VH-VL binders against o60147. Designs and how they scored, part 158

Target 1, 175 residues: o60147
Amino acid sequence: MLEKNKYLYIFRHIQTNQVLLSQGNVLKKTALFQLPYPLQKPVAPNGMRPAKLRKDHWVPLLKVEFPNESMFQSVFMQLLNYRKYRSVQPLTSDLLKLPIPVRRRKIMRQEVPNTIADLADILNKEKFPENSVRLQLSDKSDSEYADWPPSVQIDSEEIKLSRGFREKTTVDEAR
Key: E = the ipSAE of ESMFold2; O = the ipSAE of OpenDDE; V2 = 0.75 times the mean of E and O plus 0.25 times the DockQ between their complexes.

## First folded at step 6 (VH-VL)

Design z2 (framework fv_gimsilumab)
Fold by ESMFold2-Fast, scan of step 6:
Structure z2 (fold): chain C 175 residues (1-175), chain A 119 residues (1-119), chain B 107 residues (1-107)
Amino acid sequence: as target 1 above (175 residues)
Amino acid sequence: EVQLVESGGGLVQPGGSLRLSCAASGFTFSDYWMHWLRQVPGKGPVWVSRINSDGSSTTYADSVRGRFTISRDNANNTLFLQMNSLRADDTALYFCARDTYEGSYFDYWGQGTPVTVSS
Amino acid sequence: EIVLTQSPVTLSVSPGERVTLSCRASQSVSSNLAWYQQKLGQGPRLLIYGASTRATDIPARFSGSGSETEFTLTISSLQSEDFAVYYCQQYNNWPLTFGQGTKLEIK
């Protein structure tokens, strides 16, 4: 009810490169609905949407800090809808030429570049104040998938995988 | 066949409370995000509130935040909207609607339950 | 919030005519736009989503087009059951918003 959501937590699958968005630093099963159903029959045994969330298969991709909850909600909704939107678009002729397993792998592998590009696109369209949005990545080179507006500052400190998205303050030192 | 049936509307005095219910059938209710929307006759729908599949996350329109509470009972396929501190401008036909995997647009709506806030 | 403006507000037409309804967004909504049909005493019925994808069981005479800020819904040959109010909805930005509607009425 009393919510202070101003952080967006983005995870990626260690093998498929699929991306999940989260309002909290721990994934919930419902996040799987962000992933598209298999696009055509026969359905491969390893579909695009897993039947069960295995939290150990998902690692931090990036964390976004917004100046307030309203801006967080706007960007989060737009990102979620960009992802959902892609699942209903007609496949390009280039993708239609590929065998189903190769096509699915190619689509899944593009989720990290696509999500980062989408985030940058949204932030470029929104006119947020300079340096008001903070990005912290697990691999800073992933920031090169897009051109960022003046509203974005990229943290020089990468997310350490051993800590996941758990925050540790200098005041408390403990988690 | 997907069906959503709203109930619980009525006439209430300003400052009063109402609890709306939406009975869902024909689909796995626990798999879907659900929304409440409202509509004044002759005007377009206005989004009111959203709840995710497991009920752990909710969002509200600015005009109702702090007064309305959305909740769900997945065991009984029912969506709720608790409305407190009702105002004259809350008068509308209230709809529940099912979210889609592809975006926050609504593939199924109920018929609506009328809420009138009047002295 | 994003404001959606529909035009015309009311359109008087005869069965068999081709009709085009417009929806304009105050800022880009990409292709995250849906169209609904609403008849008196009923909840809205989804027609189109993703600006141009026809929903399940929607007749082929309904089609959508457009992107960014300018969108259209076309009914290629109007049937008697198509007289209703039509609404566009954006799902690109928070909060979700709808247009004011276009009413199709018989001539």
Scores: ipSAE 0.007, ipTM 0.497, lowest interface PAE 11.9, mean pLDDT 81

Design z20 (framework fv_gimsilumab)
Fold by ESMFold2-Fast, scan of step 6:
Structure z20 (fold): chain C 175 residues (1-175), chain A 120 residues (1-120), chain B 107 residues (1-107)
Amino acid sequence: as target 1 above (175 residues)
Amino acid sequence: EVQLVESGGGLVQPGGSLRLSCAASGFTFSDYWMHWLRQVPGKGPVWVSRINSDGSSTTYADSVRGRFTISRDNANNTLFLQMNSLRADDTALYFCAKDRYFEGSPFDYWGQGTPVTVSS
Amino acid sequence: EIVLTQSPVTLSVSPGERVTLSCRASQSVSSNLAWYQQKLGQGPRLLIYGASTRATDIPARFSGSGSETEFTLTISSLQSEDFAVYYCQQYNNWPLTFGQGTKLEIK
């Protein structure tokens, strides 16, 4: 019955390279609370962020299929904790020397490699069975940001989504 | 309505200590980076310190590093500045300020300031 | 450190007049410049950010322009409540820096 919660989707912003985690193939507006830096002009005068998520600005980065819901929840929770840890670390002196807009762009650009490295670190610490975790990447070269454990099977198929982030399942992806 | 209210300033001897507080209301305090700035009468403000939303990252101006400590209590919507080894040149009006977004991109709300005088 | 130089230092004007204040940066700050108004006994009030964007609840008579190193704040028709000190601030480079201020006083 609870087989439905075995997939982790990670999305990338097309302009900033910031990432959002989702427990399904549809992003909810509450996912915006994962971002340390605002993407959109605040709706309210007091700096509140827009209530509306711009779906056309986010594209899939990767999709992970886990053996069961328990393993999915463990990895998802750990990944969120890694992201929180990174967002609160002191900036290096080299970054502080840069103009603020250039520094922000560099930090945002690092979210993709950092998230991929964090995912691999978590999976290397877990004792999952060989080839039990299926990883699909929109850009296969992004797999080079980390060394993957034997539990991970990297698929050559790209993530295919219809409008509104709806998944177009292929025979190879359905496994 | 956003409000920031500073307190804890006063007269202190060189080498002394003070702890400043800033009570915040009207916004989700735990979502924002917060700053301390100071101003000498007749001159522009000078940035002193910043703290991120959960309090795990802090940065200080070179003139106060090692002597001042910024901290926050998100449960009580309060920002603090612990000032040790105070010098005559620390004499100023101290403001807490809310970052509009992050990292000093501009300060959309400020308090009224709390005066600190170091006698010498 | 980026130095911001404001001019004039003091300006004596009458209500209803058009006022222009200048801020010059020692290096380019792109459009990452803000303007503040400060009255005696009060903290600064954000007027303009991003060189030209009016902050919340700021009257339309206040406008900002400029980029890189040369910036201006214009008050199209000065009101009695506008007599104050005005500061520019850059947030392009660390450390964050402010100008020395321009004081508007009644003629």
Scores: ipSAE 0.006, ipTM 0.483, lowest interface PAE 13.0, mean pLDDT 79

Design z21 (framework fv_gimsilumab)
Fold by ESMFold2-Fast, scan of step 6:
Structure z21 (fold): chain C 175 residues (1-175), chain A 119 residues (1-119), chain B 107 residues (1-107)
Amino acid sequence: as target 1 above (175 residues)
Amino acid sequence: EVQLVESGGGLVQPGGSLRLSCAASGFTFSDYWMHWLRQVPGKGPVWVSRINSDGSSTTYADSVRGRFTISRDNANNTLFLQMNSLRADDTALYFCARVDYPEGSFDYWGQGTPVTVSS
Amino acid sequence: EIVLTQSPVTLSVSPGERVTLSCRASQSVSSNLAWYQQKLGQGPRLLIYGASTRATDIPARFSGSGSETEFTLTISSLQSEDFAVYYCQQYNNWPLTFGQGTKLEIK
């Protein structure tokens, strides 16, 4: 069990490339509140809330370790703000020419590079100590979507988990 | 209409404890991250603690960490702040507030409940 | 921590006047800045978020501008109910911090 509130876990959807941010190594249903992108989505047939979270459809994208909880919270909040800002920006004329389903696919495909670029931008803005932020990716080539500041140390080992950081069973342990 | 009503404040001696409550109405409480803030008369608000929508994540200001515990009861639309080992510098008006994440601005606040820690 | 400095500390004005309040950050907060109004005996009321977006039910006479380290709240034609203390707040960096406040009082 890692100490809480200093690790940022980022997941991507295996089919759509949509991204979810999490403070734990397992996704909770409330993470669906971050979806969809763009801001608008089709209403369910009965007007109910978004569809069920299928945890097996989400795989690790990257894991970020911060020196302390305050740095984690600062970066996490800024990352959510970047995502909201991007979701409310006017669409380009090129995207507006596309049918809605094609447009949505193109936008969703950009979530991974956009999230990585946003993270790097935030970390470049912050003046964290050298090598204080540890970044571990599932695919190291994804680090090429951005220029990283001296505060970031990219782990040479990739994440070897296939689904949702499921390296250990989450069990309630009474002492 | 959105309403937040704090209660539980009072006069307590140093080293004592108080439990603050915030009754929420007019919105789906379980969908929102909630914060506690405090304010000394004549000064700006100071952030104290926050809790996410399902209660699985909590954060505290350095000055209160280890002494205060934030919690929530989504079934009864209530936010709590358990304050232990109270100090004179904890004296303030305590507010609960709702945030519009991801913006991080507090869109609704309660009226505040006064906490006085004195010998 | 990011320090927010508000100016002036106190401003004496008459109804109908145009009022500008300043908030300066010790380092860039991008556009992640909110403004609040607080009246005696009440909790703060959100006026502006994202530096320039009016909150719901906030009159058009309130407007915000600025980015990075320099921010301004403007009240275009001061009403009697606008006499209050105004606070800025940044949510760019943790921990969240507020300015010291600007008090508007009747001249």
Scores: ipSAE 0.007, ipTM 0.558, lowest interface PAE 10.9, mean pLDDT 80

Design z22 (framework fv_gimsilumab; at its last look DockQ between E and O 0.03; V2 from the best seeds 0.00; counts 0 for: pae O 15.0 > 2, placed apart)
Fold by ESMFold2-Fast, scan of step 6:
Structure z22 (fold): chain C 175 residues (1-175), chain A 121 residues (1-121), chain B 107 residues (1-107)
Amino acid sequence: as target 1 above (175 residues)
Amino acid sequence: EVQLVESGGGLVQPGGSLRLSCAASGFTFSDYWMHWLRQVPGKGPVWVSRINSDGSSTTYADSVRGRFTISRDNANNTLFLQMNSLRADDTALYFCAKDYYSDTGYYFDYWGQGTPVTVSS
Amino acid sequence: EIVLTQSPVTLSVSPGERVTLSCRASQSVSSNLAWYQQKLGQGPRLLIYGASTRATDIPARFSGSGSETEFTLTISSLQSEDFAVYYCQQYNNWPLTFGQGTKLEIK
């Protein structure tokens, strides 16, 4: 449809603070391929399927509404590429001194502020019309991780997911 | 070995319909976004459509929106493109392509050989 | 939409030569650029993504460089199998776009 595919949802893991990007208010199991550190072992015999998606472990971090699909896709593409870039950068010497589990925990804890900063950076580089992008945050204080351009209007309204989204705790595909 | 094999192309008159198929093997088809692209001889590829891993989300190029429908059958590892109301400028070689990452739709590590579509009276 | 302009359009070369192909974007695409090789009767083959990262099993003679609006694909010591058409593609802005191609042909 014409008006669909103009919303970006970002979710965070309640225990690890890892972040998942979604093109809709429903998380799909394939979104787990965004994670550099798997949350659980693969469950399929072929070993190529992602770990099970526990949607009760993911909460909305923010929702962004764009004026049209073209702007949404451009921002989504760039945000995914920012995340990929971060995953291949050399680790600092301080992080390399830590045992692998401790190091990964610290890296995962940084994903929320990093993702918010990346989103703001992309929006600052794109010259969108004033007040054309609507940002809703589950916790308004998270907006302080970045400086936002004039194109962004920040709303305090609660992020609403599809009815029944969290009723099931384990799904291969969320709905 | 990853393979994508297109079929279903042919000669059709303006206003006609064709259904293209792409048989996939060598990777977990149900984990990846899949795409259709087309190419006129001597020109670069043009992106046409994409579909997410479970078929719940589809996107179309402006030039084909409302006329083409992308779909997939994950049980049989097959991608489809239903083409209706065909125009002369839809004439091209049509490629099935696999996205590099499972949850993106942006560049393509494997393509089929292409199936030719000619729209002519 | 972003327009990608490739140069030269056609290049006649001999095996063993070093070849440089250019791709210019109408606006910045950061490093979100891929290169493909296409031979007659075949679909494109991914060579480079992220402007400079070689795809799996691509020979070391292929290298990519550049960022923002200016990109280069270099083939050192051209082999007979490298005669093909080469395309660049950006994935920074929607919709996805490709260049018009550079054809490498035998001199």
Scores: ipSAE 0.546, ipTM 0.797, lowest interface PAE 2.0, mean pLDDT 84
Fold by OpenDDE, look of step 7:
Structure z22 (fold): chain C 175 residues (1-175), chain A 121 residues (1-121), chain B 107 residues (1-107)
Amino acid sequence: as target 1 above (175 residues)
Amino acid sequence: EVQLVESGGGLVQPGGSLRLSCAASGFTFSDYWMHWLRQVPGKGPVWVSRINSDGSSTTYADSVRGRFTISRDNANNTLFLQMNSLRADDTALYFCAKDYYSDTGYYFDYWGQGTPVTVSS
Amino acid sequence: EIVLTQSPVTLSVSPGERVTLSCRASQSVSSNLAWYQQKLGQGPRLLIYGASTRATDIPARFSGSGSETEFTLTISSLQSEDFAVYYCQQYNNWPLTFGQGTKLEIK
């Protein structure tokens, strides 16, 4: 049985630290729709959602390998839901009263740690088998943003940074 | 109907003090940030100070920092501006303005009619 | 601080005319610009925010456009009650700043 997708890639914007989820090792244009804020020109950081995907502005944050596609899909969808949920939450009065550029930057800076924390929370709830999920980070220190369940095995090796994509693996090529 | 009514303006000598008041009505005063602005005749308004909803945070223009103090009494729907060490260049019409509380920024949907402050020997 | 320069300083116009007022910022303010109308003896009245959004109960004849450093307030057909001074205001950076105003007077 061929599994179409059991790898999750998370990319971060090199300037704004916004994050995008990818089902493959190459970002697709449709990934931009994950950003919760209105489309604006020009590209970030002036806008919350750039009009076009500039792959060279995004670098891999982490890679997650799941035992099967079903587990991947479950976690992926939950991550998207977490993001959507946050995006519709009312801003605090303190945030609302910051200058707009400052407010946007502050919100964007939280996307990376929030996403990592979300992932950990989802995995904690899923209760997958021990060491069944493999996590590889571009920066090992990013793992400190969350407590990981026994199902997660963190690789000792950091992923190599590559803008807009990760180098294809044999499994990824089968997609 | 939203109403803002300033009072307390007048003639004062340099180095003197004044306390301005702004009586607010027609909206939930305690829910909104409030501002003081001033305007010299024939010129545009100049932002002076802001205060958040509960008074825990205040901000001032550089020209008045250390001399002016903004405060509010939410129980009585009143905004204040204590002005000390007044200078000639503080002479202006002083407005209180209601902040438009939204995620879009700092603009003012309601202004008072202003209270005049004249600093002169 | 960001300096807003309005032009013209004074404009003599007749009722029914199309009026265009300009506001230039010394640096980018994105779309964080508001327009106000001030009549003699009154406080300012909010017309436009976000560069192009009309405030509540503002007539459709008022419209705003522009971004970054160049902004325009347009009155499609001037009414007798529109003679006043108009100010732009940026809220992109502290301190908040206003233009020097454009006075619309009757020709």
Scores: ipSAE 0.000, ipTM 0.555, lowest interface PAE 15.0, mean pLDDT 88
Fold by ESMFold2, look of step 7:
Structure z22 (fold): chain C 175 residues (1-175), chain A 121 residues (1-121), chain B 107 residues (1-107)
Amino acid sequence: as target 1 above (175 residues)
Amino acid sequence: EVQLVESGGGLVQPGGSLRLSCAASGFTFSDYWMHWLRQVPGKGPVWVSRINSDGSSTTYADSVRGRFTISRDNANNTLFLQMNSLRADDTALYFCAKDYYSDTGYYFDYWGQGTPVTVSS
Amino acid sequence: EIVLTQSPVTLSVSPGERVTLSCRASQSVSSNLAWYQQKLGQGPRLLIYGASTRATDIPARFSGSGSETEFTLTISSLQSEDFAVYYCQQYNNWPLTFGQGTKLEIK
């Protein structure tokens, strides 16, 4: 018996540019807990948490394939921890001067580049074997948000499905 | 008030089986990942198993994989651990624990009181 | 697996004293470290997460600091109810691991 490959799925909100991480190719309602509650405090950095998951508002950003459970779980946990840490940091004085709605939009627009940079930073620090991690993007230009370590093989094919990462049971053929 | 109450522990000979239960109240059980941990007196806790909120994904420590099965009944707010092929080194106090956030924050804000399991010849 | 080593193993102190407990990780865990308090006959109680953030309803006398491989838990003015065993736990790398504990005893 060999360990099965594990996949990290990352979604982007079509309007706000917020990011959700998933262990499955379809978002579950509990993924919304990754987003902070709306907070009335003017100094705290809050994202928006919708009351319900609108699956038509979340599209694929990227997919990462790991060779085993341990590597996947370590990266997944570290990504979540980076996002939580950033969400509670004091805002810059420039951001604090903005009206609250403008500030929130500006912060949310950084989630895609921040998440991609976080992922690359984790992969650089973990010292994984060369080409052991396969990265597939919906827009290959998004890879430019970070410098990728030798462990990462960026797939030449972009993610073709615009609605989630769902795969048919018959479409598991490589090449 | 969040409460977790373990039961089903006892004295068993090596090779025997036990089923542990954890009754949950005071939170929306079906929203949270749940864990089993165990602790030998005088030592730190050791993580045993995890199950996600709808039960579709389970993970086990290497020492128990293939022998223990974690499951949950969200209708009755109950977490289970089926323990088969028990060994002397499975002797410990077993806790169920709530993950702090659903699929975030891999630390445990609430634990039960523990149920003792003794495996002895 | 990441090994967490706590020191001292046992600390004898009087109420009102400031105490500092240490946790060292075998490799960097960034700030992904939690602290727990466990009293006899009870399950652990979460005190600190993210190395320095107090959990809900934890008194201000408890504080955490550190990053990477070295972490501390400080109790600024020890209360009689604070005598217990304290554990650190990392959540940077799978699997999750705990330290062996520090027992805080009355002098």
Scores: ipSAE 0.357, ipTM 0.759, lowest interface PAE 3.6, mean pLDDT 85
ESMFold2 (binder alone), look of step 7: mean pLDDT 93; pTM 0.936

Design z23 (framework fv_gimsilumab)
Fold by ESMFold2-Fast, scan of step 6:
Structure z23 (fold): chain C 175 residues (1-175), chain A 119 residues (1-119), chain B 107 residues (1-107)
Amino acid sequence: as target 1 above (175 residues)
Amino acid sequence: EVQLVESGGGLVQPGGSLRLSCAASGFTFSDYWMHWLRQVPGKGPVWVSRINSDGSSTTYADSVRGRFTISRDNANNTLFLQMNSLRADDTALYFCARGDFYEHGFDYWGQGTPVTVSS
Amino acid sequence: EIVLTQSPVTLSVSPGERVTLSCRASQSVSSNLAWYQQKLGQGPRLLIYGASTRATDIPARFSGSGSETEFTLTISSLQSEDFAVYYCQQYNNWPLTFGQGTKLEIK
């Protein structure tokens, strides 16, 4: 189907700094399954219930444009794999010394730099054509979390969702 | 017990259409990404298409893009593959499989449904 | 696309023997490699994922090792039910690709 899956949209949570990956510019509720920690308080005794997506709690972090769907799928799959791998690694002794709520907060805050570093690592391993991958960030300084290969072109314009133009919502309330 | 049962294969002329179905049981179908793969006798499997848990995202192999459409009915635990403009090189045994492409490979497959495209 | 090359193409062995099957990738796939067993008239059966993790209900005689571009599947004591075709598959890069297979047959 033509141009679908040429863009990777990466979102961050305004409070926790957790990251969600999306193939569209609108977040789906199913993206919440990417998170190791639920955003809603448990309702006891087993404590589990589905998280709900909040309309205003997720903002764009990064938009990646690929020249074709195959490159997009490769990078998207590798990013999800990096995140899955990180979620099952043993915690460092320094983290284990912290109370669980403090440890959890520290780990969540690292998701933005970790995701950016992972993306750069993947792009450095792939031999994509020069200037074939375009990055547009909400905060251009976030590009400094990594060293980028020649295949990457970083846009001078930052993503502005509330600056006098309408973009599709970052929240999907329907299934 | 996880089971995937394919149906809808058959003999069709070049340019024709077929709709494949995969009936899933033994697991929560709506929690899993689903795939279609195909295999020519004596060769390894070839990935054809995938669909995520809620059906909002689909991806296709370059050789079938624009001709095949993957879809799912989570209420009835069924995966579909609509195949249009069939070519002789689409002739294969078609499998549905469960899995996430970034985690466990394909952990369960059906037995396959044969598709033959010939004049 | 990533090409997976399996060796040998065919291996003739007796029950009770230890067998090692190889899979080589044309570029790094990290540890994102799976192994499947396929018997005549059946769909493939997942044996190993993540290069070395045994899938649910897979006997301990099956083990996987390797990373990056070099991978092996080992069957420590071959049983009569293990005669089949074995495929490796990478899920590191799109498109997903499989090797050409290694056929295990009775000597």
Scores: ipSAE 0.007, ipTM 0.521, lowest interface PAE 12.1, mean pLDDT 80

Design z24 (framework fv_gimsilumab)
Fold by ESMFold2-Fast, scan of step 6:
Structure z24 (fold): chain C 175 residues (1-175), chain A 119 residues (1-119), chain B 107 residues (1-107)
Amino acid sequence: as target 1 above (175 residues)
Amino acid sequence: EVQLVESGGGLVQPGGSLRLSCAASGFTFSDYWMHWLRQVPGKGPVWVSRINSDGSSTTYADSVRGRFTISRDNANNTLFLQMNSLRADDTALYFCAKDTLYWEGFDYWGQGTPVTVSS
Amino acid sequence: EIVLTQSPVTLSVSPGERVTLSCRASQSVSSNLAWYQQKLGQGPRLLIYGASTRATDIPARFSGSGSETEFTLTISSLQSEDFAVYYCQQYNNWPLTFGQGTKLEIK
């Protein structure tokens, strides 16, 4: 299929493990508004400035193909709402005992398992037709963070650089 | 004080079923992911299953997938493990455990409830 | 799955000794490694997570180090209450796996 806006690309930051959702295979800088923690040190004395988008610091985590744009938009919006829900939950007493930089690193490290679990949760609730949603991962073992409904078909091939994605001479993985 | 108390273990024949319970107290149960693990005497623990804070997402070890079901009742601070089609190699001490700081490990475990699958 | 191999399997020591326990992973687990203490008739107690961070209320004599595939748990000046089985656990890859354990026995 050639329909636009039926693919959801989820990206992972190579150093922090933070996750960005994208409606295409290329990250736009507006996606940075999804991040609760900027990737750069604060510039202003009374606030944090958004990090600049470094496309070479983000690698595809997974790609979801939906049967149509309506289903894509529903799932995409629900994932954004799950992220918003997490950002307003009270921090545990264990996290509050940690210095801010350590606390932020722990929260950021969990974004990959949390996002995968959220995606599976949404797909289980929506009850889409059997094998109607195709999931491709960069690392197939990441699919084990969740139980997938019958609507999901996990592709045996892992994600490769898509056509039009920038080629790099060297790539470093933070794993 | 955080406490986790397992119950529901026992002796059962192969092919049988058991439902394990874990009563939680001393923390806001609905805020945490919960896990079931099992341990054979003299060996290390083996992870069995996890459930997220609101019960909407579950994950299982390959060896129990399709046979075990994890669930939770946040109103009563209770975690459950429904075990069906039990096999001899499911024999173990079963622990419930509280997730730490978003998958950093398990900061509290119960004492365990023994499950023996034998003819 | 990632296999964690602990050494030694059993160690006989006296109180006051410095003890070092090893955990080796079959592939890199970054720093996503935890250590537990288990006494007879009890569930495991979390000691260390993130390879080197002590859990709440764990005595300072316990320390962890290492990364990637080689990790160590050190107990400086072993106390009588420290005789137990110690397990390492990785949470870097699915499925979650534990080592086979190291048993600390009184010499």
Scores: ipSAE 0.005, ipTM 0.493, lowest interface PAE 14.0, mean pLDDT 79

